VH-VL binders against q96il0. Designs and how they scored, part 281

Target 1, 167 residues: q96il0
Amino acid sequence: APERGAERRDTAPSGVSRFCPPRKSCHDWIGPPDKYSNLRPVHFYIPENESPLEQKLRKLRQETQEWNQQFWANQNLTFSKEKEEFIHSRLKTKGLGLRTESGQKATLNAEEMADFYKEFLSKNFQKHMYYNRDWYKRNFAITFFMGKVALERIWNKLKQKQKKRSN

## First folded at step 9 (VH-VL)

Design B62 (framework fv_ebrasodebart)
Fold by OpenDDE, second read of step 10:
Structure B62 (fold): chain C 167 residues (1-167), chain A 120 residues (1-120), chain B 108 residues (1-108)
Amino acid sequence: as target 1 above (167 residues)
Amino acid sequence: QIQLVQSGAEVKKPGASVKVSCKASGYTFDSYGISWVRQAPGQGLEWMGWISAFEGWTNYAQKLQGRVTMTTDTSTSTAYMELRSLRSDDTAVYYCARGEFYDETYFDYWGQGTLVTVSS
Amino acid sequence: QAVLTQPPSVSVSPGQTASITCSGDALGDRYAYWYQQKPGQSPVLVMYKDSNRPSGIPERFSASNSGNTATLTISGTQAMDEADYYCQAWDTSSDHVVFGGGTKLTVL
């Protein structure tokens, strides 16, 4: 009996995606939200006859995705850390423990947390501005190349039609 | 022995949601994908979508895009399928099935099926 | 979405050979898979990758693929083989799994 596909003991470390789209797949695959960035990764389709423009577009999309993943992963970690520090500091100032009498994690009220959010946003304002600027630049470039690829595809289709009419 | 055990039958009203579970045993859950296939009464098999058990990658049938969500819990070796905005034509037996997904997708083990009835 | 076409029904006498065909563009460069489904039961894989038989499936089951047509063959058909049979393939154009419409095999 042909051994049914051996349990791929891909002991991939618990944190690395082992997923590979099926061969000959013609589809972009969308993953679950990343645990750090909360962004869904995309595995981009690679055409068999990928043009240089299509390849460039794909690479730009991939690079932009990686850039976004890294930015938000770091931002979310920073946010979580600072939030925890803020909560701990405020609880300490109030003479409160980190846990309630019921054993639950002590929390701050909405007003106190609003102060944290305001401070955090203020502190990170410039960072967010740069991010937004770069985000627009990257997306503009992607859009531009999308247009070029579209034109290339149209042109190729027209050439093929002309060749068929000439034969 | 490899087994897929599904949750019990459901009766829902139009517009409601249903969530069906599929508990896997007898194999390494995170090494395979789970697909969901439904069968309306007296009809053929209809593929709904696929999920990678470990990573959570999904591929849904185009007809069900926006209405279906597949999830997995590796700690319990359980797959879930949620179908929203139910209609009468969603009345079917829903199957979970184990499938390979690296080269091609096929289904070597099936759950016992879950009847979902959508009635006004 | 690609479509796999099966005959709606096939009838055979006991001991005869049953042939069920499945045709579609998705089969041109991809494997066919076959499932048996008896009334009130879950489908069971009977053939994978065109011509491979899972463990526990009788040797009387065989399958082949030629062009865009897959064929499931049951030699020496028995009463217990009466069931619905579905072919399945992977459609590369949509990256979807596609099933045939199913064939009811009746053993007369």
Scores: ipSAE 0.286, ipTM 0.728, lowest interface PAE 1.9, mean pLDDT 90
Fold by ESMFold2-Fast, scan of step 9:
Structure B62 (fold): chain C 167 residues (1-167), chain A 120 residues (1-120), chain B 108 residues (1-108)
Amino acid sequence: as target 1 above (167 residues)
Amino acid sequence: QIQLVQSGAEVKKPGASVKVSCKASGYTFDSYGISWVRQAPGQGLEWMGWISAFEGWTNYAQKLQGRVTMTTDTSTSTAYMELRSLRSDDTAVYYCARGEFYDETYFDYWGQGTLVTVSS
Amino acid sequence: QAVLTQPPSVSVSPGQTASITCSGDALGDRYAYWYQQKPGQSPVLVMYKDSNRPSGIPERFSASNSGNTATLTISGTQAMDEADYYCQAWDTSSDHVVFGGGTKLTVL
């Protein structure tokens, strides 16, 4: 039976996927794709003796994941809304109904939709350039802290090895 | 008890530079960043930039890039903000504020503010 | 120019609910944060990451962020809540922290 916390998560308006790692997990875990962003969330394992550097790395990775999920959820929503508006506008121009004979939403052919895709890419070019800049900036910071954590772990291992030898 | 204590008020002539200090206590200094935010008399808050106390990484507001320098001294848990080529419209209360160790941040603790007046 | 737009003033009577809005494209994909500033004092964080309340901030403070509009709500407003309120977000286009213009809350 799921815990009460899992039920609380299911009521969240953010579209976060239900995700529960095994009880005694000591590793990061990857969940199913988020409904809105289509990105898989990662549950980060927290060691009991987490150093300040390890905490910084984990928080940066968690925050970067949240930033990435929110960006793509909003992009997907914007794309969907503008696509529907474009289709609706074109169908009105042609004097066509919004529904097919089967009651489904009417659509445009691939050649007509090419205009929408060109407009959407052009309109969002700068936004996606900023996303790429921020993505590289964040990954540089993550890589830097990963390096610092690795050096800290090497130092601690050397320190422990020295102490064991000195006994 | 977390505190940020800033240096005292300054009066400068146009063209001079000012260096404001912000001494942190009650937390691990290099685990956070420090932002500088100014407020002209009767006006709103304006972000000037951020510095990581851990590595000294900086991100400055575009309009101030080239005039502002932020530094830290981890041995004294002190952050500094130097603003050069002062103009009368630089007259403001300058705040330091504690933020995340990365620059997309918010501010949970603020210094008391330092009034910088630029006049003859 | 304004990246985050707030009304310049909001007035409420003691015990009434105050609502302060903050609007801007940045709020669509970034968190909102809220600060309270009383005359001659430093700003104080009252809400973080859209809707979270820091320790020590009264339960009467709440907030939300929907679409491009964040809202700070003060229920049962008290005289002590009279202050300037600023919203804050990260502006992706400038790669910088930005503040709203501030809202003066008057409780009379």
Scores: ipSAE 0.248, ipTM 0.718, lowest interface PAE 4.8, mean pLDDT 85

Design B63 (framework fv_ebrasodebart)
Fold by ESMFold2-Fast, scan of step 9:
Formats: structure tokens, sequence, C-alpha cells
Structure B63 (fold): chain C 167 residues (1-167), chain A 120 residues (1-120), chain B 108 residues (1-108)
């Protein structure tokens, strides 16, 4: 619709609620935050001469991204749902309406909300511990393969230099 | 050189489970993903899900959530797809296909297909 | 339920150009892919990433993707091209691969 608009594949899509990288991108592209996980997705560029090792690293990074987004989307949804349920239950036990006299949603004070946060963290401690453990393992594997790819690129550059000199 | 070979045809009763295998050769198995696509008699292609041969991450079609499990065995370069609680409308040819990457995947090589018939 | 729409059939005479369309919102932002399936056989990738042709596919196959419509074009259509053709795209709303309903190409 814009007067100077290019085809969609030459520019980033308009509207920020939906992730869709430009089709003609020749480098990694970072999208807007996901609605549920609040994490920015990365669309990885695939070069024409990608080595098997480079492909393995890229796939590991893509799979780790999906795991990470799924975990945080689930946690954020659970947090929001339980927070709303907690607020409603506490307002009912106080005999207070769900709305103020001005028609706005009634809220709990900071001390009452602190009780909710403490219970939520306590209840989810084990889940968060396992997440951190798995995140560490995945990040270690990614770092290890990044090192291997770097060594491969150095070796290929040395081979190219020797090939050029012998020619 | 690159080939995907699937297990043979199966006949199952409603409520049973079926496990189809897909043996890969001619490439580094753990460098690619495998998708499963089915086709009911005289119908079109339906994507079932994807699995990474590297880490075993899966992404399943919403319609099949809870009934399908995809696995791989890198030592034998074999992918598996198990479908449980079979219904008559699960009668189809089941294909494995090599995916290029997790997101926006496409299928450059396909298995020969496995006919699964669900009948009483 | 169908997110990608294809005509159920297309008929051409030998040597003429066949055009098969695939339409859906997903194609506006995502790549289109095309598969050929002959009776009793597995699908074969014939076009990928909108317009790219795999090394084994004849030059008479070409494709484009514009304005939510992807088009597979077969110039100088031969009897051997008679098959069902399926388009494919990634559907962001379901986070899944989706296929078109398929088009039967008849060469008479």
Amino acid sequence: as target 1 above (167 residues)
Amino acid sequence: QIQLVQSGAEVKKPGASVKVSCKASGYTFDSYGISWVRQAPGQGLEWMGWISAFEGWTNYAQKLQGRVTMTTDTSTSTAYMELRSLRSDDTAVYYCARGEFYDETYFDYWGQGTLVTVSS
Amino acid sequence: QAVLTQPPSVSVSPGQTASITCSGDALGDRYAYWYQQKPGQSPVLVMYQDSKRPSGIPERFSASNSGNTATLTISGTQAMDEADYYCQAWDTSSDHVVFGGGTKLTVL
C-alpha cells in the first residue's frame, strides 16, 4: 500500500505482532519479540556453500531457540493466569468487588502481591532449576561447535592461501 | 546416492498402534531433520511433524498432538514415527522426507512410502 | 481449513504452457515450494524457495511468487509431466508446514 513500498521480500513486513523475515536476506535476521515468550526470534541465513559442521551448528542454534521460546511462552502464560486467579481470590476473601467505584479493575497492594511472587517462585523452583541446567548444557554445546566452525574457517583460509601460491 | 528406505505395509485394527521406520543412507544423518507426511487414498498431502536427527527436537501437527511420537537412532541412521489409537481415517501412505532446516523446511528427498491400513 | 488453494485440475495440449496457481496469505511473506507426484510414486521436489530449480529438474519448469499467489509454469509441456502438483508453505499462525490441495495436470 505505501507509495514507495518495495515488494514484501525486499523490505521487512509491516506490522510488528507477526514474525516474518525478508525472503531475500543474505544474513541472519532478528525479529520482533514473540507475543508469549517475549523473546526475539532469529532467522538464520543458509549460505550456498554451508559445510556439514556449519549446518550442525545452525540447526543446534535453531532447535535451542525453539526450546527456549516454548519454555518462556508457557511460563509467562502460567504466571499471568495464576496472578489473575490470585487477585480474584484475595478480593473475594476481603469481601471487595472486582471493580472500584470508578469502574476500574480493583488491585492488590505491594505487600499482598509479594506473597504471590514468593509462592510462585517457590512452587516453580525445580522447573526453573532444570531450565537453567538445560540452558547451560545447550549454550556449552553451541560454544563448542562455534569453536569447531572457527577452526574449520581458519583451516580453509590457509588452504586457499597455499592453493593460490602454488598456482 | 541419497536414499530413504521405509518399512513395509501394515494392517492394523482400530485402537492399535503402528511404528514406521525410515532408514537413511548417502549423507550425514544427524545433519538433517526428518519430516513425516501422509496421504489418504485419493487425497492430498498432510504434514504430520518434524524431528531433528541431531538433538531429537520435535514439532508435531496440532491435529496429531498426543497420538504421534517421532524418534531417531543415529547409530543406525533410522527415523521412526509411531501413531497410537488408530482410527479408520488414519488409513494412508506414510512418507518420511528429509527436511532442510527447522523453520520454513522443504523436502528434497522422500522415502518410498508405507501403506498403513486401519480396518476392523 | 485449507490455507493454500490450488485449482483441482489443469489441462493442456503437448507443447503448450501449463500454469498452476497456489493462493494463500502465507505466501505473502513465506517461500513457496512445489512437488510433482505421479501415480504410485513418492512426491519429487520440482521448485524450491519460490523460483529455484533443483539440479535434476528440466529447465522448462519455472515458478514465481507474488501478491499471495505462487505460480508453477511448465513451458513446452510433455506427456511425462502429467502428474499431481502440490504447493507448500510455512504457516506462521499454526507454526507448521501446509500443503495445497493439489492440481491434476492432464496432457492431451
Scores: ipSAE 0.000, ipTM 0.475, lowest interface PAE 18.3, mean pLDDT 79

Design B64 (framework fv_ebrasodebart)
Fold by ESMFold2-Fast, scan of step 9:
Structure B64 (fold): chain C 167 residues (1-167), chain A 120 residues (1-120), chain B 108 residues (1-108)
Amino acid sequence: as target 1 above (167 residues)
Amino acid sequence: QIQLVQSGAEVKKPGASVKVSCKASGYTFDSYGISWVRQAPGQGLEWMGWISAFEGWTNYAQKLQGRVTMTTDTSTSTAYMELRSLRSDDTAVYYCARGEFYDETYFDYWGQGTLVTVSS
Amino acid sequence: QAVLTQPPSVSVSPGQTASITCSGDALGDRYAYWYQQKPGQSPVLVMYHDSKRPSGIPERFSASNSGNTATLTISGTQAMDEADYYCQAWDTSSDHVVFGGGTKLTVL
């Protein structure tokens, strides 16, 4: 019988290809690293009987992941853009072209790049400090809601026990 | 359906206090936070603060610290915002809005607004 | 000082593309959100997480966030899109939500 399977990929509304978790997965799925952020996305499993509290925890984790992905995608793009601009500026100052005789991108030696790295790290120091603070806050909140979900599960077991006793 | 229904318009004298209510329905109240946002006539939106519905954790705008109190009543799915020591520049439409928990939030559902007029 | 800066007004003819910008340091590492407010009405979320559109918002609405500037784009602008538009972000320095000053979109 002739068979023609679809490609194992999907697209975001922006037209970017992305992976898809298995349909019948009963656990969270970890995907390949994102092109821009270099972080591996987690696709969260949604139980049929998800409580509102479990939904809140999942949404908090998913929103934290999206925030984390966006932060690192933006940082990586900013780094790459500013690095290219710095190299281009310095090569112009030296009267050199953007490519070597072999067709490779022309680059600066480590000593010349030291100024860029120092400036980039200093410029982004506060952003990284705020990122670390927010990462800590988000993980604290996630841990707290994980505890609440655990307590809810215990409470539901106790309620089921009472319900059976009442019959 | 998800709704946030606010209390009616208020007229207050300078120095008085006002307490606005926001009754939530159509979702699990305890699972979300509520933010309060005000808008003076002809002006833009100003964030006042946030409260987690179940825990009662609050985060208030620095400008309003000491004058504002936010509370919730989980039994009635209602959030409250009390603003004290009212001044004429507190005249505004006050909105409640459903927000996500903690540091980064956006507002997917809004109340209809409550006009508070402060005049002598 | 304004943490998020928007132009006070933007005018566009029906059927043309409207572009509303929002600039501030917070947008470099935080999501942008956008709200539409019509006279006498509550704000309505039209864009979240920089570029995502809520259910019920027309496809002609799109948005982006690059560097320190977020942009809301309305293609094929209609008379019904005439409103005030507000951007929003989280300001990590104050640990607070901040709104832009608002942009009045006029469709003439």
Scores: ipSAE 0.000, ipTM 0.480, lowest interface PAE 17.9, mean pLDDT 81

Design B65 (framework fv_ebrasodebart)
Fold by ESMFold2-Fast, scan of step 9:
Structure B65 (fold): chain C 167 residues (1-167), chain A 120 residues (1-120), chain B 108 residues (1-108)
Amino acid sequence: as target 1 above (167 residues)
Amino acid sequence: QIQLVQSGAEVKKPGASVKVSCKASGYTFDSYGISWVRQAPGQGLEWMGWISAFEGWTNYAQKLQGRVTMTTDTSTSTAYMELRSLRSDDTAVYYCARGEFYDETYFDYWGQGTLVTVSS
Amino acid sequence: QAVLTQPPSVSVSPGQTASITCSGDALGDRYAYWYQQKPGQSPVLVMYYDNKRPSGIPERFSASNSGNTATLTISGTQAMDEADYYCQAWDTSSDHVVFGGGTKLTVL
């Protein structure tokens, strides 16, 4: 079977950075594609001094990721089942088996598959419209909170001006 | 060589659960589904359900819905079937069998069968 | 009664043609499949997609599906063909795979 995504392997830093932890230990990590949704999950790094506002942003991003993964897992499942059902039905009408003489899965031509895609898209139009609406609403909220976090960090930097070296 | 090897015989008390394994070899496990079929002593074949190996899609026989769970572990090319709330009439030989599609499938390779006896 | 109905028993003499029927509404728009099971053994697929024979199955085996009745035909029946035979189809009304009750083929 084809590999589902690539797992990135980190090595210890070499030279003068030999003892420094790998960057992924201090930053967000991107995983392999989920087998159901085909989306790559992001595992968020939690700073020791995470503010309540930073926590809210992280939770919102995690919740949005879970929502997005659930939607696409369900959609991909439905699509694949209905596609196989359609192909099987058409092959049966032709008196053909589900595999070619070479053992490959029997397929329909592009013209025949166009009927399926058109019907599937039409049938799922309302569902995808609601998904897009909610996707934009969630991204707007995330952007809004990212702005708030940025302002908080700027304020904290201003407070730290006093930490500058003495003359 | 394509082969399906099942776990050994089980003896269970009424109300217990049983989990049967089916290890596949000799083909790309992720490309096919696995069905479970049981046969009570002296009776015919009864289909229990189907699972796609990679996606984990399931289709269970109505009679068993709520009592059966099918799973796969692609890393070990193994399918599992768990049956809960066992009754004496669940005594049967349980087979796993390879099939590609959930609705139009034929079972080209079968496991050797696992005898599950439910007795008090 | 049963979704797929088979005669419980069929008897033929060696060398004669055996015919095993399988009847049910599902067969009108779904494929029939056939399995052979000998005592103490797992079933073996002998026919699929109404009339296709898997590699390794003798040419003596053939099948058809017409209307609501599928038929498995074994020409020149041999003693080794003695077994239980099961038909299978998809039952659209229940969204389930269903098996016929099985037919004991006796060759004597």
Scores: ipSAE 0.000, ipTM 0.473, lowest interface PAE 18.7, mean pLDDT 81

Design B66 (framework fv_ebrasodebart)
Fold by ESMFold2-Fast, scan of step 9:
Order: sequence, then structure tokens, then C-alpha cells
Structure B66 (fold): chain C 167 residues (1-167), chain A 120 residues (1-120), chain B 108 residues (1-108)
Amino acid sequence: as target 1 above (167 residues)
Amino acid sequence: QIQLVQSGAEVKKPGASVKVSCKASGYTFDSYGISWVRQAPGQGLEWMGWISAFEGWTNYAQKLQGRVTMTTDTSTSTAYMELRSLRSDDTAVYYCARGEFYDETYFDYWGQGTLVTVSS
Amino acid sequence: QAVLTQPPSVSVSPGQTASITCSGDALGDRYAYWYQQKPGQSPVLVMYYDSRRPSGIPERFSASNSGNTATLTISGTQAMDEADYYCQAWDTSSDHVVFGGGTKLTVL
């Protein structure tokens, strides 16, 4: 049955993967798919001399990853719960049990499941629209800061070359 | 064979917490849910809540909200039920029972029960 | 909220038919399940999905669910059937499992 007594923390935080990248890596590392979101987490490399601008970009990317993982973990959870509820409801209407004589889960035909998929997609249309809007906003911000970091790095290299020529 | 084996009896003082374990064997743990049901001496069955083994979805009885937490450890096929802020009226035999993974469930296998006594 | 009501006790002689009722609004749209519990033992599932009997439960056990009342029937009742019997249903309004208060079946 749906979670009713537990706090939101009981599900959302535990749905985000925790993993350890290889120590040798000096680049971003991509992990295995998360159990709940089915998304691959990214461990961001943190340089020792990270600039304030680089830190802002990294934190924005990390926060965006966590937001994205939480969204899909919750979406997948909702899909699974509503799918099982639909199957159980239809089996009861037919006078059938939830398990076969052999103990296997009772299933519905693809034709019967079509109603569920149509309803689920329609019901979640607005949620997906909000997700896409927020995703675009976050990507715009990330791209903007990536540009600033790139310009800062180019400028620093030029300054270093000029110092060497002056000395 | 399918079996649910619970931890042993416990005696607690009012205000303490108790954590009961339920080790499952003989079936695919991830495919089912576990419910917790208690029974005070000479009284009927009281449903406390359930948890889906793989997903970790929980649903707790309203009377116990804020005091109960149910968890599972898939690697050991074990379910746990922790009840906090114990009162004398929490004295009961606590059962774990196997059910469907979601809603409209029945309990086909039960643990042997764990007696929890709360006394001052 | 919906409540499942059972008679506190039912008494029959060996060989007689025992009927145990369970009434509540939840039973109008949800399945009934039945459990047998003997002193000092865990409950045992004896009926599920209103009228289905698990493997290992004698044929003398049967059940029905109509008009918000579920009935467990034991034909040719034997001394070994003496126990407490509990009905169960899903309460849609609370989104919770609900048990009846239990019925003590005495076979004398």
C-alpha cells in the first residue's frame, strides 16, 4: 500500500545513489544505474585550486543531478504503485485472485494494460511539462556558467603567457 | 519450504524502543511484502503496517504513525519493525506475515511471534 | 471509518455446520480473507479472495461474500476446528488492512 505514515525523507533521500569513484580518476566518473531512478550518477571531480566560479558551476550541476534523480525515482515509484493497483483492481472485477495456482503473479493482457498506460500518460502530462521547463532552465544556467568558466580559463592562460614574456 | 523466523522475546521499560526481526527463507524475498500484526494478551489481531521487500514502500496504521518504522534488508532477506516510546498497552505478541507486494493483500505465511512485555 | 463486526462466539456440536459472519462497508467492494488461530499458535490462512480455499485446508471449509457480509462456513465441524477465527479486508477509506474482532468457535 502507498506510504502514509513515513516522512518524505524515508523515500526520496534513500532513492539517491551513493557511490565511490576510482581514486586514480582526475575526471568526472559515471557510476552504475541507480536502483530507483534508473539513471547513472556522476561523481564530479573537485580540483584543489577550484575558483569560486568553478565551485558555483559544480554545485549547480550536482544539485541538478540530485533534482533529476529524485524526480525519476519518484516517477518510477508512482508508475509501479499505480500499475499494481490497476492490475489488482481489474483482477478483483473479474473475480480472479492476485496469484495463480502455482504462486506466480497474475497478469493482464496487453490489451487490458493499454487503458492503464493511456491514463498514466494523460495524468502525468502536466508533471512532465513542468519537468521539461525546469530542465531547460537548469541547462540554460549551466551552459551560461560553463561559458563563464571557459572564458576565465582562457583569460588566465593568456595572463600567464604575458607574465612569462614580461619576466 | 517457506519460513519466517522472528527474533526472541523482549522485556522493556516504558519509554524504551524495541526492534523485532523477521528472517524469510524458501522464496524470492523481493517478490512479496511483509506485514506486522500484533495481539495483546487475550485480544484480537491488530494490523500495524506493511512494507514491500524490494521497493521499501510502507503503509502504517494511523494509531502508530510517528512511533513505528518498518525496514528490510534484501541481502539477508530480513524485515524489521521498530516501535518507539513504548507504553504498557504495547505489551503483545508481534507477528510478521508474508503478503502481496501491494494493496488487497492476504497473509499466507506467518512468523512464530515475538512476545514484547512492557512493564515498569 | 468502516469496521468489521464478528460475533464474539459460536458454539456447535461435532458434525454440525458452523457459520461465522463478518460485516462491514469495506466488504462491499473488497475481498474477504479468513484466518484460524489456535491457543499459543500463529494464525493460519483458511480462506482468501472471498471463497477460495488454500491447499491443505479441508473441503468442509467454504466462504462467501455478499451485501457487505462475508460468511465462513464449516460443514461437519470437528473438534480440531475449535479455534478463534478472524476475518480481514482492505478499508478503502483509510487505505489500511482491517481485521474483525474475532469469533471463538467452541465444539462440544
Scores: ipSAE 0.000, ipTM 0.463, lowest interface PAE 21.3, mean pLDDT 81

Design B67 (framework fv_ebrasodebart)
Fold by ESMFold2-Fast, scan of step 9:
Structure B67 (fold): chain C 167 residues (1-167), chain A 120 residues (1-120), chain B 108 residues (1-108)
Amino acid sequence: as target 1 above (167 residues)
Amino acid sequence: QIQLVQSGAEVKKPGASVKVSCKASGYTFDSYGISWVRQAPGQGLEWMGWISAFEGWTNYAQKLQGRVTMTTDTSTSTAYMELRSLRSDDTAVYYCARGEFYDETYFDYWGQGTLVTVSS
Amino acid sequence: QAVLTQPPSVSVSPGQTASITCSGDALGDRYAYWYQQKPGQSPVLVMYYDSKRPSGIPERFSASNSGNTATLTISGTQAMDEADYYCQAYDTSSDHVVFGGGTKLTVL
């Protein structure tokens, strides 16, 4: 119980550690935010007695995390690059340098940046729609496998209970 | 060692059906998907579809929808691909390949290929 | 959207760097994968998740994916690298795997 409770304190909010064997090694560790994606990675721990179904769930979750990390890293890099290009273009149009008289980076105000945000969202609309569709499909699959693992565990417990009562 | 071993070459007449098998060994069959990819003589690779070994979920290429059926037999760790209403342009080497689950399938291990010739 | 375009052929001398490109809308938001196929043999995975190399693939193989163009790079190209190379991506709009048309790499 207390050792079990300590293990769960280190788990991801989604409860990923519930599929690991207790006390042996069942900690999922949440890392620092990735520099590019700003997402916190989850380091999955592999139980020694992992069922094929549990392995499939873990791999699906790991692959989904890698896919998600790559999407947001690319999106954030694209956003930063295009934001800088937009600022430089607008400053050039105004006849202003890229830096102030004091040598600091010149910036645009919120009203001017609203044009950039509107344009960025519009041209990335299809990419975000596909991301949302895939995210939904992946999470549906993960939920389905989580349900199957739960049913497998219930069934195994019922089988063990029957053996103990028979013997 | 991980292996995918396919059934032998087939010669079929137009309108017939062919069923190619792919026996997996050296890994937990239920943990992966199997994709089928074909290659016509002198041509490139064409994806046909994918099946999850444990669930039996399938996703077929639009061009082949209605003519192809993919199945698995977990007791023998074997995947099957049946193509019906064969045409001369179905002549190709058919590969099975182990893929990861879901959307972004890539193929880390491939069968040796099965030549299917469709001629009168 | 479903099309991945590769040059039909690339020629290099032994020891030169070979560069094989793969372009398509799918690569803007999906991973690129690369396969090597020698005559009479099954394809072999040489790159996955844009830039990751499978165990057993020489370090001289590298890859990137920027914008809508993925690139497979073979540094210090050897005669044994002569093969057809195929890129692969997932096309979200059709929910299908798509292969490029293939590039024949010739080493002198």
Scores: ipSAE 0.000, ipTM 0.548, lowest interface PAE 11.5, mean pLDDT 81

Design B68 (framework fv_ebrasodebart)
Fold by ESMFold2-Fast, scan of step 9:
Structure B68 (fold): chain C 167 residues (1-167), chain A 120 residues (1-120), chain B 108 residues (1-108)
Amino acid sequence: as target 1 above (167 residues)
Amino acid sequence: QIQLVQSGAEVKKPGASVKVSCKASGYTFDSYGISWVRQAPGQGLEWMGWISAFEGWTNYAQKLQGRVTMTTDTSTSTAYMELRSLRSDDTAVYYCARGEFYDETYFDYWGQGTLVTVSS
Amino acid sequence: QAVLTQPPSVSVSPGQTASITCSGDALGDRYAYWYQQKPGQSPVLVMYYDSKRPSGIPERFSASNSGNTATLTISGTQAMDEADYYCQAWDDSSDHVVFGGGTKLTVL
């Protein structure tokens, strides 16, 4: 039983909390926010009689979640690193230490930080544009497959009704 | 009301085994996990491991690997922790606590504790 | 092997602000959780997800986690707040829960 727990561990992109939601649930499970991406991970319910189409939809949603988690974890880490480098560079240029006499991290005023935010947004504009494009594309695909699954379920219910009537 | 009720105090000799129970009530037992945490007299908290209630997945502290076994009985909403090859430094109050996830978990409800004394 | 370091004791007068720190590498990557334990009693969760307060915990309790240091703050400290306080985090390297050594809060 100990090895089963380890083998069934859900692993997400770097920095995302690993979690093990209850499997008895008949619906999707939502976990706590990831510290790096700040997005809640979703563990997708797998029906006992999952159709190939339902499996394709679930895998597409899982892949989209992984892509989304990885993008925001990387973006947030890049932002934090570049922000700290900018602050350190400006403090060194002023001949100031990186910490105050009280031991707190030295900071820059809002006017100085505005330069960093402007540069960061400009530098990352194309990257964010491509993210938005891919986000819409992925959501369109998910919606399309949700429609196909809905039609399959309706058709299967109609078939079952006819078979029960015939028997 | 959510409650975790543990079995009573135990006195054991070195080399013996002890099995502590933790009966849950007031919530859907299958939807959560149970962790075991011990506290030696006058010392801090030490995590022993976690078990998922329905699946039986376990994660044990490396120090206790091979000596501890955690199980659940979903029909009675009870979790169990068995510690083998007891030593005098296993003397502690043993707590069960409710936790949702195997790794990034916090303990929102605790049992009352079970004192296990190991002496000759 | 991750270790969470807490001061062994903190003393405050009634009505003053108490501050309890918890430091360790694990806190840079993972959430901090805080527990209150009174003599002869089980621990009680007082803070989760770095800064979130469970229902039933007074608003005078607050917390933060910045860099490798988490801080539990009790404003307007009351005699009833006298207890041992433990921080908690998850250690990715060993796949286990780690607790701080505990801080005894005295209100006198």
Scores: ipSAE 0.000, ipTM 0.463, lowest interface PAE 19.4, mean pLDDT 81

